# VH-VL binders against q10491r548to677: the designs that were tried, part 33

Target 1, 130 residues: q10491r548to677
Amino acid sequence: KVFKLGILIQNEKVRKDRLLSNREVGVILTSSQLMFFKNVYWISGLLDQLEDFKRSHSFSPCYFSPHLTSLSADYIIPLSDLVAYGDGSRIENELYSFSVKQKNQRTHVFSVTNVDELNDWLVKINFVST
Key: E = the ipSAE of ESMFold2; O = the ipSAE of OpenDDE; V2 = 0.75 times the mean of E and O plus 0.25 times the DockQ between their complexes.

## First folded at step 18 (VH-VL; framework fv_narsoplimab)

Design y4 (at its last fold request DockQ between E and O 0.85; V2 from the best seeds 0.86)
Fold by OpenDDE, fold request of step 20:
Parts: sequence; C-alpha cells; structure tokens
Structure y4 (fold): chain C 130 residues (1-130), chain A 123 residues (1-123), chain B 106 residues (1-106)
Amino acid sequence: as target 1 above (130 residues)
Amino acid sequence: QVTLKESGPVLVKPTETLTLTCTVSGFSLSNARMGVSWIRQPPGKALEWLAYIFSNDEKSYRTSLKSRLTISKDTSKNQVVLTMTNMDPVDTATYYCARTLDESDYSPYFDYWGQGTLVTVSS
Amino acid sequence: QPVLTQPPSLSVSPGQTASITCSGEELGDRYAYWYQQKPGQSPVLVMYQDSKRPSGIPERFSGSNSGNTATLTISGTQAMDEADYYCQAWDTWTYVFGGGTKLTVL
C-alpha cells in the first residue's frame, strides 16, 4: 500500500556541518519502506494521475501507469524503527526541513516548500513506521 | 581479521542473470554504520560502484543500472547477494565486494575489499 | 552524474614526491578518499576523509583537499608505490570514482 507520493528536496550534510540543498527527488512512502527516485518526472506523472483520479470522484482504486511495481528506486530506506522529525529550521528562509533517522544510523535531511507538506510527511512517515 | 570473499559464476551468457555472493567475516552485517558495496572494474578500466546495502537494509543502486540490480543480505549467513539481470558482454568485469563504513554523517567509504571475481559475459 | 577527473598517468623517480590530483566541483564540500591498486590486486584504502591515513599506511602518504581539488601526495616515492590510484567521493546515494592515475616509478 502506498501512503504518500511526493517530491522532496534532498539536503546533504557536508563539512563543517553545513547543509546543502542538493536536488529534488521523488518519494514513495509504502507500508514497508521509503523509496526515492532521482527521476522526478516519474513521480510527477504519478501525482498528476492521482489528481485526475480525485477530480473524477471515482470510488474505484487508483491504478497508476506505469504500475508502481515497475519502477526501480534509486534509494530505499526501510521503515523499521524509523523516526521523522522537524528541527524547526528553515533553509534560506524558503524551505522547511525535516530529518529521517533510524537507531544508530545516519540522519537523512529533506526539505519541502510549505509547512503543510512538512507536517503531512512527518505524520504519515511516523504513522507507518510505528 | 576482516575479510570479504566473492563467489559465483565466472562465465555468464548474454541475457542471463548474474548472481554473486559476498561472504564476510571479522564483522557482523548487523553492525551499525556498516554495510557492503559491490564495485566492478572492467579489464583495464576504472572502478565503478554498483550498489550497497547497510545493516538496516538501507539500499542504493547505480541509477543507470538500477533496473537490473538487486542487492540483499542474509545476516545469519554473513552473506550479501547481488543479482544483475540481462547481462551483456559490456558487463564483463572483475566484481568486488567491499565493506562500507559510515562513521560520520558526511560520506561513507570502503576500508576492506574482497579479492574480486572475474565475470566474463560471452556466448 | 558528477565526474572526478584524475591525470591518467604520472611518472616519478625514486625518492621524488608524487602528487596525484582529483578534481570535481563537489569536492569543495565533500571528503575525498583514495585507493591504491597494484596490478592483479584489489584496491586498498590509503587515505580517508581527505587527509587521514588508515592503519598500516606509511607516513609518506598524505592527503589534502582545497577548492575543488583533492591531492594525494607521496613523499620519498618508492618502487613499491607503483600502482593505480583512484579517488572517490560521495554524491546523493552514489559513490563516484575518478578515472584513476597510473603512477610509474622510474
């Protein structure tokens, strides 16, 4: 099951504990993992399909084309013991950042453009991870 | 004390699937901030990273090959497995597995390497 | 799709200093790592985090990173140092290697 589709800005920790805004990445949150895609257009296309589905007021399940199982993720994070949290910081006063971390693992930092999206990611990631 | 050893077929036909196994010793695949990467090197050419898997089952793939690659691990057997589908002669290379360390939040690296196994793709 | 650029070859006489460069626009913010590979052998880590030597690596090996260029320096080069040297960096879930430098000790 897919819980959320979206686009995040990946932030990379560099020397001197600086954060660099690196690139936009597509993200799929499923019941078992976070999948990341460097090709944002794939996710953008899926988002468009989702919006079209919502506008049609269909009660049938939304079937994506291509099928989600046909997509190969560039990067995958399992959800076991995963925690997402915001640090209250804004990158360049434009982006809202949040971190994703598992016990004794590195911290991944992502950003979004609005606070509502931030909260939605936090809620849904933590919901699925617990 | 830390060792990695690659095993698998040394000859693969075009379009077939390559399955390589990396058996590790001297450390556990459950150790925090540790993982295993696969790196290949065509004869006379440079090193090319393919994929990695960390102790938490976090995975990453080379973008250009992600549709053909699958990496997994069996912690109880101290083994990491890489599968690569639709092999082509261009995929002929020495394939290495290497311990991948992420001791900082900045950048992982490879501190121990296996001896490598030459995989030839030929009809 | 970042690229790390190394000179394809370098020749030095025994006792001289060898400097192998690795250039990439992202190296200004990221650590460089170096690996030595002798013919028919596996790569060996010789430098991590720009300038740190792993245990067992001679002190004649040193590393630096300035601007967008990382440099591996071998002082008092010996015949045994003849090998291919690869730099490596990180980029968004991907490890990137340089093209390698063949160091010949004359």
Scores: ipSAE 0.877, ipTM 0.941, lowest interface PAE 0.4, mean pLDDT 93
Fold by ESMFold2, fold request of step 20:
Structure y4 (fold): chain C 130 residues (1-130), chain A 123 residues (1-123), chain B 106 residues (1-106)
Amino acid sequence: as target 1 above (130 residues)
Amino acid sequence: QVTLKESGPVLVKPTETLTLTCTVSGFSLSNARMGVSWIRQPPGKALEWLAYIFSNDEKSYRTSLKSRLTISKDTSKNQVVLTMTNMDPVDTATYYCARTLDESDYSPYFDYWGQGTLVTVSS
Amino acid sequence: QPVLTQPPSLSVSPGQTASITCSGEELGDRYAYWYQQKPGQSPVLVMYQDSKRPSGIPERFSGSNSGNTATLTISGTQAMDEADYYCQAWDTWTYVFGGGTKLTVL
């Protein structure tokens, strides 16, 4: 089951202790993992399909084309013991950032341009990972 | 002593699936911020990274090959397994596994390498 | 896909300084890593995070990164340093290697 899909800005720790606003990535939140995609153009098509399904008022399951089981992720972060959190009240370049982390593992940082989108990602990731 | 050892077939037919196993010792696959990568080198050519898996099951795949690759681990067996589907003669290479370290969220890097195993895909 | 460009070969005399370059857009922001590969052997890490030397690597190995170019420098080059050298960078969860430089010590 898909709980959320969208586009995030991936931030990366680089030379001179900087956090680089690197590139857009497509993201799918499932019941067990975050799946990341470097090609964002097809994710827009999936978002359109989801919007069309919502407009249809169908009681049938939403089916995507292509099917989500056929998608090959570039990067996968499992949800087991994963915590998503914001960096407080800091807002830079009209971007809102959040982190996801498992204890003693790599911290991944992402940004969005909309604070409501930020909060929706935080809530959904933490809900599913609990 | 950190060691890694690759095992698998030496000859594969076109279209077949390659399965490679990396057996590690001197460290645990459950150690935080530690992972294993697969990297290949065609004869006389440069190195090409394929995939990695970390102790927390984070996985990364080379974009051009991601639909053909699956990486997994079994911590109790000290093994990391790579599966590569639809093999082609251009995939003939020495395949290495390497310990991948994540220090302070910088780019992970390869500090110990296995001896490599040559996989030939017949024409 | 990012590209890291290295000269395919470099020749030095014993005792001279060898400087192996690695150029690419990603190196402006990102660390370079260097691996030595002797004939018939596996790669060995010789430099990480631009300029840090792993334990067991001789002090005559050093590294730098300025502009879009990383450099591995071997001072007092010895015959045992003859090998292929690969630079490597990381971008968005994936790696790129340079094409390699064959260092010959004549």
Scores: ipSAE 0.855, ipTM 0.939, lowest interface PAE 0.4, mean pLDDT 90
ESMFold2, look of step 18: ipSAE 0.790; ipTM 0.898
ESMFold2 (binder alone), look of step 18: mean pLDDT 88; pTM 0.912
OpenDDE, look of step 18: ipSAE 0.876; ipTM 0.941
ESMFold2, look of step 19: ipSAE 0.827; ipTM 0.920
ESMFold2 (binder alone), look of step 19: mean pLDDT 88; pTM 0.912
OpenDDE, look of step 19: ipSAE 0.865; ipTM 0.936
ESMFold2, fold request of step 20: ipSAE 0.855, 0.852; ipTM 0.938, 0.935
ESMFold2 (binder alone), fold request of step 20: mean pLDDT 89, 89, 89; pTM 0.914, 0.910, 0.911
OpenDDE, fold request of step 20: ipSAE 0.877, 0.865; ipTM 0.941, 0.936

## First folded at step 19 (VH-VL; framework fv_narsoplimab)

Design z1 (at its last read DockQ between E and O 0.88; V2 from the best seeds 0.87)
Fold by ESMFold2, last read:
Structure z1 (fold): chain C 130 residues (1-130), chain A 123 residues (1-123), chain B 106 residues (1-106)
Amino acid sequence: as target 1 above (130 residues)
Amino acid sequence: QVTLKESGPVLVKPTETLTLTCTVSGFSLSNARMGVSWIRQPPGKALEWLAYIFSNDEKSYRTSLKSRLTISKDTSKNQVVLTMTNMDPVDTATYYCARTLDENDYSPYFDYWGQGTLVTVSS
Amino acid sequence: QPVLTQPPSLSVSPGQTASITCSGEELGDRYAYWYQQKPGQSPVLVMYQDSKRPSGIPERFSGSNSGNTATLTISGTQAMDEADYYCQAWDTWTYVFGGGTKLTVL
């Protein structure tokens, strides 16, 4: 089951302790995992398809959900004990960042240009991961 | 003493699925900062990274091959398993597993390598 | 996908300094890593995070990264240093290796 999908800016720790605003990545939040995709064009089309679906259908579940579970992710972060939290710092150009982390695992940092989108990601990731 | 050892078939036919097992010793697959990668090297050619896995089942796959690859682990057996579907003669290579060390969230790197296993894909 | 370009070969005499370059646009912001591979053997890490030497690697090995070019330098080169050398970078959860440089000591 898909709880949220969208596009995030992936931030990456690089030379000289800089946090690089690297590139856009597609993201699917499922019941058990965050799935990441380096190619974002298909997810933009998928978001358009979901909007068309809502316009033309009842409140029934999205039928391409099995299709989404068959997608091959570039990167996978399991949700077990995962915490998402807002980073108070702003990266250049008014970006809003958040981090996801499990215990002493690698911290992954992402950013968006819209604070409402940031808060929606935080709420949904933490809700599903509990 | 950190060691990694690859095992699997020497010869596979085109379209078959390759399953490789990496058995590790001298570190725990439950360590959050120590993962395992698979890297291959066709004869006389450069190294090509395929996938990695960390203790929490966090995974990364090479984009061009992600639809053919599955990486998993069994911590109790000290084993990491790579499955690669639809094998083709161009996949003939020496396959290595390597410990992938995550130091302070910088680029993880390969500090210990197995001896490698040659997999030949032929009709 | 980024491309890391290395010279395919380099020859030095014993005692000379060998400088192996690795060029790519990703190296402006990102760390370089270096692996040595002798014939019939698996790769061995010889430099990480541009300039850090792993335990057991001789101090004659050093590394740098300036602009888009990383360099592995071997001073006082010995016959035992003859090998293929690969540079490597990491971007968005994935790796790229250079094509390798065959170092010949003659």
Scores: ipSAE 0.854, ipTM 0.937, lowest interface PAE 0.4, mean pLDDT 89
Fold by OpenDDE, fold request of step 20:
Structure z1 (fold): chain C 130 residues (1-130), chain A 123 residues (1-123), chain B 106 residues (1-106)
Amino acid sequence: as target 1 above (130 residues)
Amino acid sequence: QVTLKESGPVLVKPTETLTLTCTVSGFSLSNARMGVSWIRQPPGKALEWLAYIFSNDEKSYRTSLKSRLTISKDTSKNQVVLTMTNMDPVDTATYYCARTLDENDYSPYFDYWGQGTLVTVSS
Amino acid sequence: QPVLTQPPSLSVSPGQTASITCSGEELGDRYAYWYQQKPGQSPVLVMYQDSKRPSGIPERFSGSNSGNTATLTISGTQAMDEADYYCQAWDTWTYVFGGGTKLTVL
């Protein structure tokens, strides 16, 4: 099951402990993992399909074309012991950032352009991860 | 002592699937902030990273090959497995597995390498 | 697909200093790593995070990173230092290697 589709901005930790806005990435949250795609157009296409489906079939499951299983992720994070949290910081005084972390593992930082999207990611990631 | 050793077929036919196994020793695949990467090197050519898997099952793939690659691990056996589908003569290379470290949330690197295994793709 | 550019070859006399460069946009903000590979052998890490030497690497090896260029410097070059040297960086969950530099000790 897919819980959320979207586009996130990757914020990479670089020298001098700075966070660099690296690139936009497509993201799929499933019941078992976070899937990331460097080609955001894949996710953009799915988002368009989702919107079209909502307008036509608001109470039915959305079926994507191509099937999501046909997509190959560039990067995958399992959800086991995963926690998503915001620190209230703003990147470039424009973006809302949040972190995704497992115990004793790398902290991944992402950002979005609006607070509602931020909260939605936080709620859904933490919901599926527990 | 940290060691990695590649194993698998040394000859593969075109269109077939390559399965390589990396057996590690001297560290656990469950150790935090550690993983294993696969890197290949065609004869007389440069190194090329393929994929990695970390202790938390985090995975990454080379974009141009991600549709053909699958990486997995068996912690109990101290093994990491790479599968590569639809092999072609251009995939002929020495394939290495290497321990991958992540420090202070910065980019990881490879501190220990296996001896490598030459895989030839030919009819 | 980011690219790291290295000179294909470099020749030095014994005792001289060898400087191997690696250029790429990734290196402006990210760390460089270096590997030594002798014929018929596996790569060996010789420098990590621009300028840190792993245990067992001689002090004559040093590294720096300025602008978009990382440099591996070998002072007092010895015959045993003859090898291929590869720089490496990381970007968006991907590892990138340079094309390699063949260092010849004359």
Scores: ipSAE 0.884, ipTM 0.943, lowest interface PAE 0.4, mean pLDDT 93
ESMFold2, look of step 19: ipSAE 0.841; ipTM 0.929
ESMFold2 (binder alone), look of step 19: mean pLDDT 89; pTM 0.915
OpenDDE, look of step 19: ipSAE 0.869; ipTM 0.938
ESMFold2, fold request of step 20: ipSAE 0.847, 0.851, 0.850; ipTM 0.932, 0.936, 0.933
ESMFold2 (binder alone), fold request of step 20: mean pLDDT 89, 89, 89; pTM 0.912, 0.910, 0.913
OpenDDE, fold request of step 20: ipSAE 0.883, 0.883; ipTM 0.943, 0.943
ESMFold2, last read: ipSAE 0.852, 0.852; ipTM 0.939, 0.936
ESMFold2 (binder alone), last read: mean pLDDT 88, 88, 89; pTM 0.911, 0.906, 0.899
OpenDDE, last read: ipSAE 0.882, 0.878, 0.881; ipTM 0.943, 0.941, 0.944

Design z2 (at its last look DockQ between E and O 0.77; V2 from the best seeds 0.83)
Fold by OpenDDE, look of step 19:
Structure z2 (fold): chain C 130 residues (1-130), chain A 123 residues (1-123), chain B 106 residues (1-106)
Amino acid sequence: as target 1 above (130 residues)
Amino acid sequence: QVTLKESGPVLVKPTETLTLTCTVSGFSLSNARMGVSWIRQPPGKALEWLAYIFSNDEKSYRTSLKTRLTISKDTSKNQVVLTMTNMDPVDTATYYCARTLDEDDYSPYFDYWGQGTLVTVSS
Amino acid sequence: QPVLTQPPSLSVSPGQTASITCSGEELGDRYAYWYQQKPGQSPVLVMYQDSKRPSGIPERFSGSNSGNTATLTISGTQAMDEADYYCQAWDTWTYVFGGGTKLTVL
């Protein structure tokens, strides 16, 4: 089951200078993992399909083309022992940051464009991870 | 002593699936921020990273090959498995597995390598 | 997509200093790693995090990273140092290797 689709800004830590680089990545949250895609166009296309579906149908399942199962992720994080949390920080006065971390593992930092999206990611990631 | 050893077929036909196994010793696949990568090297050419898996089941794939690659691990057997579908002669290479470290949030690197196994794709 | 560029070959006389460069846009902000590979052998890590030597690597090996270029320096080059050298970096869930440099000790 897919819980959320979206595009996140990856705040990759630049170790040498302790800076962050921002790159858009596609993200799919399933019941078992977070899947990341470097090619955001795939996710963008799916989001468009989702919007079109919402406008056209109210009580039917949404079928994506291509099928979500056919998509190959570039990067995968399992949800076991995973926590998502906001740090209250803003990037460039327009991005809201949150962190995803597994126990004793690397912290991943992402950003979104609005507070509602931030809260939605936090709620859904933590919900599925529990 | 840390050791890695690749095993699998040395000859694969085009369009078939390659399955390679990396058996590790001297460390546990359950150790935090420690994993295994697969890297290949065509004869006379440069190294090419393929995929990695960490102790927390975090996975990454080379984008150009992600549709053909699957990496998994069996911690109890100290084994990491790589599958690569639709093999082509261009995939002929020595395939290495290497211990991959991501300590202290630093960039991962490969501190121990297996001896490598030559996989030839031919009809 | 990211590319690390190395000179394909370099020749030095014994006792001279060899400098192998690795250039890439991402190296301005990320660590470089270096591997030595002798014919018929597996790669061996010789430098990590730009300038740190693993245990067992001779002190004549050193590393630096400035701008978009990482450099592996071998002072007092010996015949045993003849090998292929690969630089490596990290970029958004991906490892990138340079094309390799064949170091010949004349």
Scores: ipSAE 0.865, ipTM 0.936, lowest interface PAE 0.4, mean pLDDT 92
Fold by ESMFold2, look of step 19:
Structure z2 (fold): chain C 130 residues (1-130), chain A 123 residues (1-123), chain B 106 residues (1-106)
Amino acid sequence: as target 1 above (130 residues)
Amino acid sequence: QVTLKESGPVLVKPTETLTLTCTVSGFSLSNARMGVSWIRQPPGKALEWLAYIFSNDEKSYRTSLKTRLTISKDTSKNQVVLTMTNMDPVDTATYYCARTLDEDDYSPYFDYWGQGTLVTVSS
Amino acid sequence: QPVLTQPPSLSVSPGQTASITCSGEELGDRYAYWYQQKPGQSPVLVMYQDSKRPSGIPERFSGSNSGNTATLTISGTQAMDEADYYCQAWDTWTYVFGGGTKLTVL
């Protein structure tokens, strides 16, 4: 099952301890993994299909195209004991950042332009990962 | 003390699936912030990174090859496995596995390499 | 489609200084890493995070990164330094290698 689908700005720790706002990535939250996609074009189409489903008043579940089982992710973060949190940092251009981390592993940082979207990611990642 | 050793077929036919195994010693595949990458080198050509897997099962794949690659590990056997589907003569290369070290969330890097194994895809 | 550009070859005499460059836009913000591959052997890490030497790498190896160009410098070059040298950077979970520089010690 897909719990959330979206586009995040991936942030990368670089020289001089700077946090670089790198690029947009597509993200799918499943029951066990965060799946990441560097090509965001087709994931934007999935977002449009989701909005169309909400407006259609259909009782049938929305089926995305392409099928989720055919997706090849560029990067995968498993959810086991993963925690998502906001650190209060403000990135220029009205970006809102959050981190995901497993104990003693790499911290991944992402940004969005909408605080409601930030909070929705935090709630859903933490819900699914527990 | 850290060693990595690649094993797998020497000769593969076009369209077949290649399976490579990296056997590690001197560290555990469960050690935090440690992983294993696969990198290949066609004869006389440059290095090309393929994929990595970290102790927590985080995975990354080279975008141009991601539909053909699967990386996994078996911690109890000290092994990391790469499969690559639909092999073609252009995939002829020496395949290396390398320990990938994550230091303070900066870019991970390859601090120990295996000896490599030459895989030839017949014409 | 990130690209790290290295000169394909460089020749020096024993005792001279070799400077191997690696250029790419990603190096403006990101660390460079360097690997040595001697003929018939596996790559070996010789420099990480621009200028840090791994234990066991001779002090004659040094590194820098300024602008969009990283440089691996070998002072007092010896015949045993004859090898291919690859620079590498990381971007969005992906590695990019340079095309390699064949260092010949005549």
Scores: ipSAE 0.836, ipTM 0.925, lowest interface PAE 0.5, mean pLDDT 88
ESMFold2 (binder alone), look of step 19: mean pLDDT 88; pTM 0.911

Design z3 (at its last look DockQ between E and O 0.81; V2 from the best seeds 0.80)
Fold by ESMFold2, look of step 19:
Parts: C-alpha cells; structure tokens; sequence
Structure z3 (fold): chain C 130 residues (1-130), chain A 123 residues (1-123), chain B 106 residues (1-106)
C-alpha cells in the first residue's frame, strides 16, 4: 500500500559540516519502507495519475502505469523505529526541511517548497512508522 | 580482528542468477552505522560498486544494475547475500565484499575488504 | 553522471615524491577516499576524508583536496608502494571510483 508519493530535495552532509541541497529524488512511502528514485521523470507521471483518480471520484482501485510492483528503487529506508521531525519555518529560497532517523543510525534530511507538503510528509511517515 | 569472506559459484552460465554470500567476523551486522558493500572488478579493470546494506537494513544499489540486484543480511549467521539476475559474460569479475562505515553522517567508506571471489560467466 | 579522473599511470624513482591526482566536480564539496591494490591482492584503504591515515599506513602517505582535485602524496617512495591506486567519492547514496593509477617505482 502506498501512503504518499512525491518529489523531495535531498540534502547531504559534506565537508566542513555543510548541508548540500539541490538534488531532487522521487519518494514512495509504503507500509514498510521509504523507496527513493534518482530519476524523477516518471514520478511526475504517477502524481498526475493520482490527481486524475481523485477527480474521478471512483470506487475502484487506482491503477498506476507503470505498475508499482515493477519499480526498482535506488535506495531504501525501512520504517522500523523511524521518526520524522522538523519545523515548518520558512528558510532561504522558500525551502522547508525535515529529518528522518532511526536511533543510533544515519540522519536523512530532505526539503520541500511548501509547508503544507512538509507537514503532510511528517504526519504520514510518523503514522506508518508507529 | 575484522574479516570478510566471499563464497559462491566460480562458474555461471549466461542468463543464470548469481548468489554470493559474505561471511563476516570481528564485528556484528547489528552494529549501528556499519554495513557491508559488494564491489566487483573485471579482470584488468577498475572497481565498480554494486550495493550496500547497513545494520538497520537501509539498502542502496548502483542505478544501472538496480533491477538485477538484491542485497540482504542474516545477522544470526553473520552473512550478507547478494543476488544478481540474468548474468552475462561481461559480468565476469572478481567480486569483493567490504565493511562500510558511516562516520557522523559523512560519506560512508570501505575499511576492510574480503579476499574476493572470481566469478566467470561463459557461453 | 559523476566521473573521477585519474592519470592511468605514474612512474617515480625510489626516494622521490609521487603525487597521484583525482579530479571531479564532486570533490569540490565532498571528501575523497583512497585505496591501494597490489597485484593479486584486495584493495586496502590508505586515506579517508581527504587527509586522514588509517592505522598502519606509513606517515609518508598524505592527502589533500582542493579545487575539485584530490591528491594522494607519497614522499620517499619505496618499491613496496608500487600498486594501483583508486580514488573514491560518494555522490547522493552511490559510489564513484576513479579509473585507477598504476604507480611504478623504478
């Protein structure tokens, strides 16, 4: 089951403890994991399909093309004991950041351009990981 | 004493699936911020990273090969397993497993390597 | 996509200084890592985070990273330093290795 999908800006810790931001990544939140895709082109198509399905007010399941079972992720973070956190504060260039972390593991940082989208990611990730 | 040892078939036919096992000792696969990578080296050629798995089951795959690769671990057996589907003669290489360290969220790196195992894919 | 460029070979005389370069846009912001591989052997980490030596690596090995170029420097080069040397960087959850430099000590 897909709980959310979208495009995030991935942030990376680099030399001099700087946080490098500017890489887009496609993200699918499932019941058990976050799946990440470096090629974001097809994720935009999935977002369009989801919007079309919502507008249809259909009782039938939403069908995606390509089918979600055929997807190969570049990177996978399991949701076990994972917490998402951050604030809705606006920063330079209208970016809002949040972090996901499991205890004693790497912290992953992402950004979005819309505070409502930020809060929706936080709520959904924490809901599924609980 | 940290050691890693690769095991698996030395000969594979085209289209078959390769399964490689990395057996580790001197550290636990449950240790935070530790992982294992698979890296290959075709004869006389440069190194090529394939995939990693960390103690929390975070995984990453080389983009060009992601549809052919699956990495998993069994902490109780001290083993990491790589599966690579649809083998081709160009996949002939020495396959290494290496411990991968995440230090303070900086770029992870490979501090201990196994001896490697040569996998030959013949027609 | 990301590329790390190394010279294919370098020759030095014993006692001289060897400087092996690794160039790529990624190195402007990111750490470089270096591995030594002798014939028939597995790679060995010789430098991490640009300039840090692992335990057991001689002090004659040093490293730097400036201007999109990382450099592994071996002062007082010895015959035992003859090997292939690979630089490596991490670019958004993937690894990039340089093509390798064969260091010959004659």
Amino acid sequence: as target 1 above (130 residues)
Amino acid sequence: QVTLKESGPVLVKPTETLTLTCTVSGFSLSNARMGVSWIRQPPGKALEWLAYIFSNDEKSYRTSLKSRLTISKDTSKNQVVLTMTNMDPVDTATYYCARTLDEDDYSPYFDYWGQGTLVTVSS
Amino acid sequence: QPVLTQPPSLSVSPGQTASITCSGEELGDRYAYWYQQKPGQSPVLVMYQDSKRPSGIPERFSGSNSGNTATLTISGTQAMDEADYYCQAWDTSTYVFGGGTKLTVL
Scores: ipSAE 0.754, ipTM 0.873, lowest interface PAE 0.9, mean pLDDT 87
Fold by OpenDDE, look of step 19:
Structure z3 (fold): chain C 130 residues (1-130), chain A 123 residues (1-123), chain B 106 residues (1-106)
Amino acid sequence: as target 1 above (130 residues)
Amino acid sequence: QVTLKESGPVLVKPTETLTLTCTVSGFSLSNARMGVSWIRQPPGKALEWLAYIFSNDEKSYRTSLKSRLTISKDTSKNQVVLTMTNMDPVDTATYYCARTLDEDDYSPYFDYWGQGTLVTVSS
Amino acid sequence: QPVLTQPPSLSVSPGQTASITCSGEELGDRYAYWYQQKPGQSPVLVMYQDSKRPSGIPERFSGSNSGNTATLTISGTQAMDEADYYCQAWDTSTYVFGGGTKLTVL
């Protein structure tokens, strides 16, 4: 089951004395993992399909083309013992940041363009990871 | 002493699937600060990273090959497995597994390498 | 997609200093790592985080990173240093290697 599709800004540490690298990444949240796609085109297309579906088919299952199972993620983060949290920080005064962390693992930092999306990601990630 | 050893077929036919196993010793695959990567090297050519897996089952793949690659691990057996589908002669290479470190929020390099195994794709 | 560029070959006489460069846009913000590979052998880490030597690597090996270029320097080059050298970087869950430099000790 897919819980959420979207595009995030990934904020990666590239060097201790350097600023974070900011890059768009497509993301699919499933019942078991976070799937990341460096090419956001596919996710954008899926989002468009989702919007079209919402407008026309409110009570039927949404079928994506291509099928989500046919998509290959660039990298995957399992949801086991994973916590997502926001610290209220903003990047360039326009992005809202949140972190994804597993115990004793590296912290992944992401950003979104609005607070509603931030809250939605936090709620859904934490919901599925529990 | 840290050691990694690759095993699997040395000859694969085109369109077949390659399955390689990396058996590690001297460290645990459950260690949160390290994982295993697969790296290949065609004869006389440069090194090419393929995929990694960490103790938390975090995975990553080379973008150009992600549709063909699957990486997994069995911590109890100290083994990491790489599968690569639809093999082609161009995939002929020495395949290495290497310990991948994640230190100070970085997972940037390979400090121990296996001896490598030559995989030839030919009809 | 990230690309690291190395000179394909470099020749030095014994005792001379060899400088192997590795250039890439991302090296301005990322650490460089270096590996030595002798014929028929597996790569060996010789430098990490631009300038740190692993245990067992001779002091004649040093590294630096300035701008978009990392450099592996071998002072007092010896015959045993003849090998292929690869630079490597990490970029958002991806590892990238340079094309390698064949160092010949004349």
Scores: ipSAE 0.856, ipTM 0.935, lowest interface PAE 0.4, mean pLDDT 92
ESMFold2 (binder alone), look of step 19: mean pLDDT 88; pTM 0.908

